# VHH binders against q9xw16, part 1

No score or structure here was measured in a lab: all are predicted.

Target 1, 132 residues: q9xw16
Amino acid sequence: MSGWNAYIDTMTAAAPSIKRCAIVGAADGSVWARTEADNVFKASEEELKTFVALFNDVTQVPAKGADIEGVHYVVPRTEESLIFGKKENTGFFAVKTKSAVLIAVYEGPNEVAAQVRKAVESMQTYLNNAGY
Unless a header shows other numbers, all headers, positions and changes below count from the first letter of the chain; Kabat numbers aren't used for antibody chains.
ipSAE, averaged over its two directions, is called F for ESMFold2-Fast, E for ESMFold2 and O for OpenDDE. V2 adds 0.75 times the mean of E and O to 0.25 times the DockQ between the complexes of E and O.
[cut] marks letters that were taken out.

## First folded at step 25 (VHH)

Design w2
Fold by ESMFold2, last read:
Structure w2 (fold): chain B 132 residues (1-132), chain A 124 residues (1-124)
Amino acid sequence: as target 1 above (132 residues)
Amino acid sequence: EVQLVESGGGLVQPGGSLTLSCAASGFTFSRYALAWYRQAPGKKRELVALIYRGGETNYMDSVKGRFTISRDNAKNSVYLQMNSLRAEDTAVYYCAAGYPPPAPPPLPSEYDYWGQGTLVTVSS
């Protein structure tokens, strides 16, 4: 529908372990694109507003954890523009660009997590260089 | 039904300033990304500035530091403050609205609504 759907497709193709993902506005959590159909990313805009606000101070996030799609994740690691969440055999990576937050929810072991991180960080770099 | 109406165009000297306004009606303004485009004679319509629903902005390189886009959701209006105007800024300026916001590259086809345009001429 929107040109952002192509960016969803690029991330899921780069890391097949990504089961759901979204691109949301960094200021307010508004959804610009998400996986749909059998892979629906189902977080509400209220939940996403709370989630993107975590990037206002990532150093506080490990103590609190993070909620996405009604699921609570332990956050063992953050960086200035990255939040990693883990729950059992699933996890997420979220990265912030100038105007957006990219969220990828995945399943699998540690090697899979590294692939997911690479996919979202590569897109983060591309969007930042394009002014987004 | 839906209207985007630009105003504030005119003749101005190089180095001068001008404020363009675009008043919107017929849609839920606060949910839309808003943009200003311009088209000089013989050239393609090009993005000048874009403001997202959440307030983040993007500018073309040649206007950075000189132009400022802003929005007022209570007045259903988007503005373009144009400072340090140059002859190269001469064009018809159009406002546009899109939902969801356009992805890079922000193609004109991604916008739902367009205004009729207002002419800005920068000349001595």
Scores: ipSAE 0.122, ipTM 0.509, lowest interface PAE 3.8, mean pLDDT 89
Fold by OpenDDE, fold request of step 35:
Structure w2 (fold): chain B 132 residues (1-132), chain A 124 residues (1-124)
Amino acid sequence: as target 1 above (132 residues)
Amino acid sequence: EVQLVESGGGLVQPGGSLTLSCAASGFTFSRYALAWYRQAPGKKRELVALIYRGGETNYMDSVKGRFTISRDNAKNSVYLQMNSLRAEDTAVYYCAAGYPPPAPPPLPSEYDYWGQGTLVTVSS
C-alpha cells in the first residue's frame, strides 16, 4: 500500500461526510492514493489531468464548473489553491499543495461542508509545511 | 534488469561545486518520482532532494538554495547540482526511484529501486 493511503484515511476520519477521496499529482493528475472498496474514487487519469489544470487559473472555474467522476458540479467558490464544487446534496473540496491536489467528495446537507473543508485544508497545511 | 547507477562523486573543497548523475534502466522512468539520499558515516540515510513526475521538487532545509535536483526523461537520468558545498555535505549519495512518490515523512523503504551510491567528500 502507498504511504498516501494513511492520508486518505486521516481525511475520511476527520469528516464522516466524505464519501470518496483522492490524492493526485498536481502536475498531471496521476493518482497517488484513493478511496477503494465500497467507496471507490472513480475519476480517470484523463479527467484528473483536466481537473488539476483548473488550478492554473481558478478565476475561470466558477463560470465553467468542474467535473469529477463524470459528474458536473457548479463552483460557488474558488481560492488560489481551493476549488469548491456543489451539486444538490453532494459536493467536493479540492485543495492544491506544492506537489499534490487533495480531492474530497462528500454527501450531506450544506452544514457538513465546513467540516469537509477543514479536513482537507488541515491536510493541505500539513503537507505544505512538510514541503509537499 | 533494473539499474540505477550514480556518478560524479569525488573530492571537492568547501565552497566548491559538484554535479551528480544517476542513469536508470529497466523500468518506466518517466512515471517514477526520483530522489537523492545521502548517508554520512555514523548517521542515518536522509533525503536530500526529491523530484516528482511532474517536476515539482522538495529539498532538505540545509541544502535549499544550494542544491538543485533535475530530471531528463529522454535520457532516463536524474541529476543533483551541488553548489556552495560544505564539510557537512560529505556523504555517500544515493539515487532512488519510487512509484507512487513517497508520502511524508519519506522512508527509504518506500522506494522501489536504489543505486549503489557515490561518495562526495568536502574537505579543505
Scores: ipSAE 0.558, ipTM 0.796, lowest interface PAE 0.7, mean pLDDT 94
Fold by OpenDDE, last read:
Structure w2 (fold): chain B 132 residues (1-132), chain A 124 residues (1-124)
Amino acid sequence: as target 1 above (132 residues)
Amino acid sequence: EVQLVESGGGLVQPGGSLTLSCAASGFTFSRYALAWYRQAPGKKRELVALIYRGGETNYMDSVKGRFTISRDNAKNSVYLQMNSLRAEDTAVYYCAAGYPPPAPPPLPSEYDYWGQGTLVTVSS
């Protein structure tokens, strides 16, 4: 376990609809921490490398969607440091900090998405303020 | 055997420049985040600069714009270019390696390997 596991726990506690979560390097998709045990975040570093590269030009992402853990998500829109996707009753939020990307995959009705977004953006703000 | 060996330390005048090097061996260098720490007499060891496996960098506020950390995986080396040196920069500088990179707040215990340090003295 690394110190980043505490951040995973904080996000998952803040939004119970989060099923899997990961913190990865923004430049290369290297995994710093991820959910384990019954809800293992299963994306490979190769996949994550491709994913984090989406932040190089987020304006193109809605047209192509995004893949996480082998699942393709529709991306309705993006922001400079935010990519989110939907698939049926599942989705993800990914936010970029200076050095990291936080990814949360959730399951539930549409109304749970707001709580998930708040959880990851709160962590994003904290890390940015800390210079990470 | 794992080794981190710092070099490049010495005496320099205020406003001067110095480049520190750290040569690593005995582990898969490219997988690790690398850091420079420093410890001044009577003070706690503090993080100066960090470079992640992917190349991202973080610096302590007081060295931003003056210090640059870089890595060369082919040479198993990490560097610290120090410009506009100040008396307050006087310290023993240590090289460290860890995976994953330290989480905020960074703790020395999160690093797997440490060098023995090199002394940098900034004085007129």
Scores: ipSAE 0.619, ipTM 0.823, lowest interface PAE 0.7, mean pLDDT 95
Fold by OpenDDE, fold request of step 35:
Structure w2 (fold): chain B 132 residues (1-132), chain A 124 residues (1-124)
Amino acid sequence: as target 1 above (132 residues)
Amino acid sequence: EVQLVESGGGLVQPGGSLTLSCAASGFTFSRYALAWYRQAPGKKRELVALIYRGGETNYMDSVKGRFTISRDNAKNSVYLQMNSLRAEDTAVYYCAAGYPPPAPPPLPSEYDYWGQGTLVTVSS
């Protein structure tokens, strides 16, 4: 357990539809914290290394899609520091901070996506302001 | 055996410059976030500067524009260039390494390794 687990808990609490969540290093995809127990975030660091590299050029991601935890997502939306993936009744939001990538995988109707996005973006803002 | 060894401390006049070095060994240096802390007599140890694996940096407000943290992974070293030194910069400076990086607010307990420190005295 690291201090980052508290941030995982904060995001999960802010958006109950989040099933799995991780905070990883933006440089290498190393896992700083992740959901565990019944909702283990299962992406390997190798996968995450590839994933975080998507932020180097997000404009290409919609055409390519994105993989997390061995699952392929279509990517309806990207922003400079945001990747939104969707698959059926699931999806993910990934946002990049100065040094980290926050990933939240959610399950539910489309309406829950907004709350999930807000949760991760709020954390993004906080961490950026803190220099992270 | 893990070691962090600071060097470069000493006596300097106000307005002067000093470069601190920290040589690390015994762990995969390139994976770690590196930090400089300082502790003045009677005060708590405080974060001065942090550099992440990717090279991103964070500084305490009072040293912004004056101090620069950098790393050389090939040399397993982290540096603190200190310019425009002030009397209030007087402290023992410590090098620290942590993986993962400490979460905000950073706590000393979140670092895995610490050096023994090097004294910096700024005095006329």
Scores: ipSAE 0.550, ipTM 0.793, lowest interface PAE 0.7, mean pLDDT 95
Fold by ESMFold2, fold request of step 35:
Parts: sequence; C-alpha cells; structure tokens
Structure w2 (fold): chain B 132 residues (1-132), chain A 124 residues (1-124)
Amino acid sequence: as target 1 above (132 residues)
Amino acid sequence: EVQLVESGGGLVQPGGSLTLSCAASGFTFSRYALAWYRQAPGKKRELVALIYRGGETNYMDSVKGRFTISRDNAKNSVYLQMNSLRAEDTAVYYCAAGYPPPAPPPLPSEYDYWGQGTLVTVSS
C-alpha cells in the first residue's frame, strides 16, 4: 500500500517548497498517496473528483479557477496536461499522467514555482513512460 | 468475506493454451487493479501480468506476446489467456487484487487480497 509514498517522497525532496502533495486517480480522484503528519493533504474524494475532471477541458479552467483543500486558486495558465494555480504567496501545480493526477501545493516566489513544476513534470514523464 | 478463487489450471502440452479465471467476491471489484503472479518450485513468486482499472496492462518480458490479461467487471472476474505454453511456464498461478493500484515496481506487499492458486503444468 505504501509504494506510492516513495513517489511523494521523491517530489518533496526535489522541491522542498512543496508543502503538501498527492497522487490521485485521474478517472475518479481517488487518493493513491498523499503527504501525511503535520502537512497532511486534506482534500476529500468528492472535491478531487471535481478537480481531476478539469483536465477534460483545460481551456475552461482559467475562467473559473480551481478549488483544492477548500482553497480557491486563480488559474493563470494551463497546458494540455498541466494546471497552474495561484493564491497570494502560494500555488499549486497539477499534472496528468495516463492514469493519475499529481498535485503539489507550495509556498514561495517564482523561482521556487519553477522548481516545483520541474519536480512534478519529471515524475509525470517517469510515470507515463512506465505506463501509468 | 473476501474471496479470490482461481480456476482453469491443469496439464497441457508445450505449445498448447490454457485460460485461467479468477472469480472475486466481497469487495468492489471495479476499483481494484488485478494481477497474476506465479511461483515455480524453489523460486520466488513473480509478477506475470497486471491490469489496472482503466484497462492498461503490464507483462513480464518472457510472456509478452503469449499471455493476455483481461477483466470483466460485470462478472467480477480477471482472466489470463496463456498461449504457446512452454515448460518454463509450469508454476502455481495466483491472482491478486490491490487498491490503490500498485506503484511501480508492483511488489507483492502492495496487494490487499490473494487467491490460493491454481497449478499449471506444461509437460510433454
């Protein structure tokens, strides 16, 4: 059951500004792994079902923003398999693989946002190449 | 109670075919990744094939092109079609179910449920 936690650990080690992250099923938002303890990722499966459905048409997302963990983010940009959300000095990157969505919530300026994006996209590439 | 019950094992000639079935009960089958493992005498249990809830599959190298894993969520069943069987395919075959799906590499400890196995013997 904890095999996905190694992937959580890899992303948080690569980008220490990540405060919380999760790996969820792309079809239904089911939680496969998440950060735990004092930094637990607290989104419900119902919220995550709505969130992963945003990838069905990313062009609609900037107009409505995105909610995760009960927090509303402005979405200044999307790409086919990536959603970037911002709120004040915090943000998230979410990327979709074949079977999963990787979500990383971070704090910090633009320099750390690039580090977070690189961490999640590197994992996205690895999982896609492994058939996930 | 949760059950995984394999069937379809038996004795077959080299080059022959068998279909293994695994019938599941006691859990929401459609949420689970399903796998077949095998264990030959004196060897460690090894992954044969894995199918995710979305239909994606993974196979060990030695069976790719010969074996096909499939699932039928309406019947709560997972199957292994084994073609072009070889003596080295002789083993006890186990089905397994895991939720969330196993991360790569799919370790035996990541599965929630295991069947009791069905013997496949490939002998001339």
Scores: ipSAE 0.207, ipTM 0.540, lowest interface PAE 3.5, mean pLDDT 88
Fold by OpenDDE, last read:
Structure w2 (fold): chain B 132 residues (1-132), chain A 124 residues (1-124)
Amino acid sequence: as target 1 above (132 residues)
Amino acid sequence: EVQLVESGGGLVQPGGSLTLSCAASGFTFSRYALAWYRQAPGKKRELVALIYRGGETNYMDSVKGRFTISRDNAKNSVYLQMNSLRAEDTAVYYCAAGYPPPAPPPLPSEYDYWGQGTLVTVSS
């Protein structure tokens, strides 16, 4: 447990459709905090290392998609610091800060995605403003 | 036994340069974020620079462009290159290691290990 758990709690509280969430190092995918108990974020460090590297060239991600927790997601589009994917009634939002990547996996109808995005982007903005 | 030992501190004139070193032992160095803190007399200990496990760095605003933090995992060492030193840089500088890296706001309690510090005095 670390101080980053509070940030996990903040994001999950802001978007109840988030099922699993993690904060990882942007450079290497090391796990700083993650949801646990009944909603364990299960991505391995090796997988996360690969995932965070996608931010080095986000333009290529839509063509190949992205994998989280062994699940392959279609990535409709990307932004410089945003990767999001969809799979049936699930999806993820991943945003990059200066030093971290925030990942939120959600479940629900498409309309819940907006709330998830807002939650992670709000956190992104906060952390960026703080220099993180 | 875990140890962090700072070195390289001393007296330097304004505009001068100094390199601090911190040698670590007793833990898996490569897994930790490393930081330099400083504390001037009568002031709170403040984060100067942080280098994450993956190599990303973070600096306090007043040292950006002047200070550079780096790490050598093979030598279990972290360094702070200090250029264009100013009188206000005078402080005891501490090396710290933590995993995961501290969450904002960064607190000294977020680090697992600390050195004893090395004094840097910038004076004419």
Scores: ipSAE 0.634, ipTM 0.830, lowest interface PAE 0.7, mean pLDDT 95
Fold by OpenDDE, last read:
Structure w2 (fold): chain B 132 residues (1-132), chain A 124 residues (1-124)
Amino acid sequence: as target 1 above (132 residues)
Amino acid sequence: EVQLVESGGGLVQPGGSLTLSCAASGFTFSRYALAWYRQAPGKKRELVALIYRGGETNYMDSVKGRFTISRDNAKNSVYLQMNSLRAEDTAVYYCAAGYPPPAPPPLPSEYDYWGQGTLVTVSS
């Protein structure tokens, strides 16, 4: 069991609306940890490689959207280290640290999005401060 | 058989430079994060530098700007270029490989393979 699983647990505990979550390498999309069992994060390594590459130029992402786990999301806007998307009552937040991308897929009303964002950004801040 | 073999250690004067090498065999090198650890006498083993599978790096604060970790997947090797060496850099340096990369705080137990170590002595 990877030490990164603890970070998955921390994010999911902080935002119960998170259904699936993954921590992947920012450079190549390699999976360091992900939710499993009943809430398996199912993005393939190839898909994740493509996804993390979006951070190379986030300004173009709103125009084309983003795909996670074979699902296409509308991306209203992006920030330098933040990509988030929406689809009906679902969405995702993805934040980039120095070495990782944290991805959280959530389900619920729009009001839950703020909590999900806070969870992943809090982790982002922690990891950045730790040099990760 | 898995092996990590460090080389390049030795005696160097303060301000000098040294390059450590670690040659790996027996596992899929390109999948692993690679790290250099060091252990000085009477001190705990500490992370010096880490290079991820994708090539991104992380360094101990005290070595930032002085040390550079790099990898060559074709040669199954990881390197540590050490510049501006200081007396406090004296230690046995170990090469380590782990998959996935260690989570903070990094623990030696998170690495799958370790080398035997190479001694670096910085002294006038």
Scores: ipSAE 0.512, ipTM 0.776, lowest interface PAE 0.7, mean pLDDT 94

Design w2
Fold by OpenDDE, fold request of step 35:
Structure w2 (fold): chain B 132 residues (1-132), chain A 124 residues (1-124)
Amino acid sequence: as target 1 above (132 residues)
Amino acid sequence: EVQLVESGGGLVQPGGSLTLSCAASGFTFSRYALAWYRQAPGKKRELVALIYRGGETNYMDSVKGRFTISRDNAKNSVYLQMNSLRAEDTAVYYCAAGYPPPAPPPLPSEYDYWGQGTLVTVSS
């Protein structure tokens, strides 16, 4: 249990529709913290390495989508430090900080997405301000 | 046996430069975030610089532009290049290794391994 678990808890508490969540290294996809127990974030480090590399050129991501935990998501659009995807009643938000990528996988109607985004972006802002 | 051994400390004049080295052994070095801490007399130990396993770096504000942290995984070593040294930089400098990297605010307790420290004295 690392200090990053508290950040996982903060994000999941801020958006109850988040089913799984992870904080990973932006450079290599190494897992710093993740949800566990009944909601284990299951992406491998190899998959995460590929995922975080998407931030090197986010403009290409909508054309090819993104994979998390073996699930392929459609990516409607991207921002410089934001990748989000959708699949049926699920989706994800991923934001990049200076050194980390925060990933939140959620389940629910489209209406819950705003809360998930807010939770992840709030954490992004906090970490960026802290130099992370 | 895990070991972190600092070297390179010493006496230097203000405006001078110094390079600290930390040689590690006994653990998978490349997986760890590496940090330099310092503790001045009568002050708390504080983070000077941090380098993640991917190479990203973080510095305390007072050393930005003057200090550079780097790592060489092949040599199991972390370095701190200190330029434009000031009297306020006088302290015992420690290297530390942690996995995962420390969460903000970084706490010394979040690191798995520590060196014994090397003294840097900046004085005219």
Scores: ipSAE 0.526, ipTM 0.780, lowest interface PAE 0.7, mean pLDDT 94
Fold by ESMFold2, last read:
Structure w2 (fold): chain B 132 residues (1-132), chain A 124 residues (1-124)
Amino acid sequence: as target 1 above (132 residues)
Amino acid sequence: EVQLVESGGGLVQPGGSLTLSCAASGFTFSRYALAWYRQAPGKKRELVALIYRGGETNYMDSVKGRFTISRDNAKNSVYLQMNSLRAEDTAVYYCAAGYPPPAPPPLPSEYDYWGQGTLVTVSS
């Protein structure tokens, strides 16, 4: 078990609407930690390598959407280090740090999306400040 | 059998340079984060430099600008170029490999494999 599991727990505690999340290597999509048990984050490393590569040119993502766990999301907004995806009553936020991508998949109305974004961005800031 | 074998240690004068090498075998090197740690007499083992699978690096403050970590996945090797050496750099230097990479703080217990160490002495 990696020390990254504590970071998974921190994000899920900060925003209870998060149902699954992962911390993934930014260069290669390798899984460093993920939610498990009855809410396993079920993306393969192959799928995740494609996903993290979206951060190489975020300007192309809104036109194409994004796929995680075999689910296609509309991407209404990106920022240099953030991708927001939406599908029906679910969505995701993904943020890039120096070395990692943090992915949180949530359920609930759009009103809770801000809480999810805050949780992942707070962790992004912490990891960037630590050099990760 | 997994092995990490350090080399390149020795006696050097203050202001000098050394290159440490660590040759790895028995695991898929390119998937691992690699690090150099050091342990001075009477002190705890501390991180010197870390290089991620994707090439990003992290250094402790006292070696920034003097030391450079690099990796060569084709040769299954990680290197530490040490320049402008000081007496405080005297220590046994250890190579380590971990997958997934260590989370902050990067505890020694998070690494899967360790080398046996190579001694660097910086003395007049």
Scores: ipSAE 0.163, ipTM 0.563, lowest interface PAE 3.7, mean pLDDT 89
Fold by ESMFold2, fold request of step 35:
Structure w2 (fold): chain B 132 residues (1-132), chain A 124 residues (1-124)
Amino acid sequence: as target 1 above (132 residues)
Amino acid sequence: EVQLVESGGGLVQPGGSLTLSCAASGFTFSRYALAWYRQAPGKKRELVALIYRGGETNYMDSVKGRFTISRDNAKNSVYLQMNSLRAEDTAVYYCAAGYPPPAPPPLPSEYDYWGQGTLVTVSS
């Protein structure tokens, strides 16, 4: 069990509305850790490779949306290292660190999105400061 | 077959310098974080320096400013330049590689590959 599993646990504990999440390599989408068991994060390697490439130019993402786990999300906004996707009562936040992308899929209305964003951005900051 | 082969160890005077090299084969070197660890007789193996795939580095406090880790992806090699050597730097130095990169903190159990070590002795 990789030491990245503790980071998965930290994010899901900080924002209980997170149903699934993963930490993947920014260069190729390789999975470093993911939620497992009853909440398996089910994205293919090819889907993840395509997804992390969105960070190569985040300004183009709102026009086409994003796919995770076979679900298409509308992307209302992006930031330099953050992509937010929405589909009905679910959504995701994804942030890029130096070497990784953190992906959190959540359920709930927009009121819970702030806690999900805070959890993912706090981890992004920690990892960037650690050189990841 | 994966290999990590350290070289460059030897006997050196206090205050002297030494360069360690680690040559790697059998894996995609540029994807890995690389580290130097050391183990003195009767002591536990401890991190000396770590370099990530992007070139970012971390050092143990006692070697900061004296040691420099570097990598050359074209030569599949990682180096440790050791300056201002002291008696407490005496140890077997090990090269290690990990993918995914070790999560903070970078514990020895998180590395995939280890070399067999090269001895550095700092003595008058």
Scores: ipSAE 0.219, ipTM 0.510, lowest interface PAE 3.0, mean pLDDT 88
Fold by ESMFold2, fold request of step 35:
Structure w2 (fold): chain B 132 residues (1-132), chain A 124 residues (1-124)
Amino acid sequence: as target 1 above (132 residues)
Amino acid sequence: EVQLVESGGGLVQPGGSLTLSCAASGFTFSRYALAWYRQAPGKKRELVALIYRGGETNYMDSVKGRFTISRDNAKNSVYLQMNSLRAEDTAVYYCAAGYPPPAPPPLPSEYDYWGQGTLVTVSS
């Protein structure tokens, strides 16, 4: 069994507006776990490789935007280990840990974005403290 | 057939050194996280060291600074250099491979493949 599935479950439970999420390797975008079933996270490994490479220089991301699941997002905000993307009534937060990138795609008005960010950053902090 | 074959175990005095090797076959080695576990008599199997496919490493606290895990993808091999050995390091050491890498806490059930082990005895 994959213990990363428990982390997927924890993030989706912490912020109900999260509709899909994944944990991927920071070096290569390999999928360690993702939401499945009716809410499948549908990014290819090649797309994820491009996506995680954005963290190599987050300062360039706002000018270009980001693509995930075949959807283009404007990126109004980045931090050293965080990318926020927005498209209409949907968005994503992605955070980088030592070894992984956590991606959460949410739906809802902008007022729920703080809950989504809190969920992924709490997990980021936990994993970083555990050496991941 | 997938195989992980450990070697390099033996008897060593406290303060001594050993290098363990694990040769892998039957799977795409470079995509896997590799780990060394150990099990002393009467104890549960515990993680010693883990190396991710990208080269990052994790160690249990009691071996940090004494043990070094490394991998050679060209030889499909993972190594454990053990220095400054202590009596409490006596155990059977197991090589393991998993994809995706195990999540914290790393459970033995998360690995896809295991070796049969090599005995390390640290005794005066």
Scores: ipSAE 0.217, ipTM 0.569, lowest interface PAE 3.5, mean pLDDT 89
Fold by ESMFold2, look of step 25:
Structure w2 (fold): chain B 132 residues (1-132), chain A 124 residues (1-124)
Amino acid sequence: as target 1 above (132 residues)
Amino acid sequence: EVQLVESGGGLVQPGGSLTLSCAASGFTFSRYALAWYRQAPGKKRELVALIYRGGETNYMDSVKGRFTISRDNAKNSVYLQMNSLRAEDTAVYYCAAGYPPPAPPPLPSEYDYWGQGTLVTVSS
């Protein structure tokens, strides 16, 4: 078992509105860990390769949106290492570290989005400080 | 059969240099993160350097600026260039491969494959 599973647990515990999440390689979208069982994160590596490449130029993403788990999201906001996607009562935050992309898919009203963002950015900071 | 075979260890004076090599076979080398660990007698095995499949590297603080990890996917090999060697660098050095790459802290149990080790002795 991968030590990345503990990081999945930490993110989901930090923001309970996160329903699914994954840690994937920034270069190729390979899955290092993801939520499993009743809340499996369902994206192919081919889809994830396309998704992580969005971080090559985040300024182009709002015009086109983003796909995760076969779902198309509008992208109202990006920052240098962050993509926020929204569809109806669901959304995602994705952040890039040196070696990985952290993806958290949440459900609920917009009021919970700040907690989800904080959870993924806290982990991003931790991994960057550890050289990952 | 999967193998990781280290070479290049030996006796060297403080301030000297060595290059360690690790030749891999039996797995898709380019998919794996590669690492060098070391273990001195009576001490815990510790990470020295880690290189991801994309070339990004991480080093323990005490070797940063002195050691350089590199990989050559065409030769299925990972290297450790060790400069400005000190007595405290004396250890058996092991190469390791893991997929997915180990999470911090990178525990030895998270690697899929290990070499047998090569001894580096730094003594005046």
Scores: ipSAE 0.176, ipTM 0.543, lowest interface PAE 3.6, mean pLDDT 89

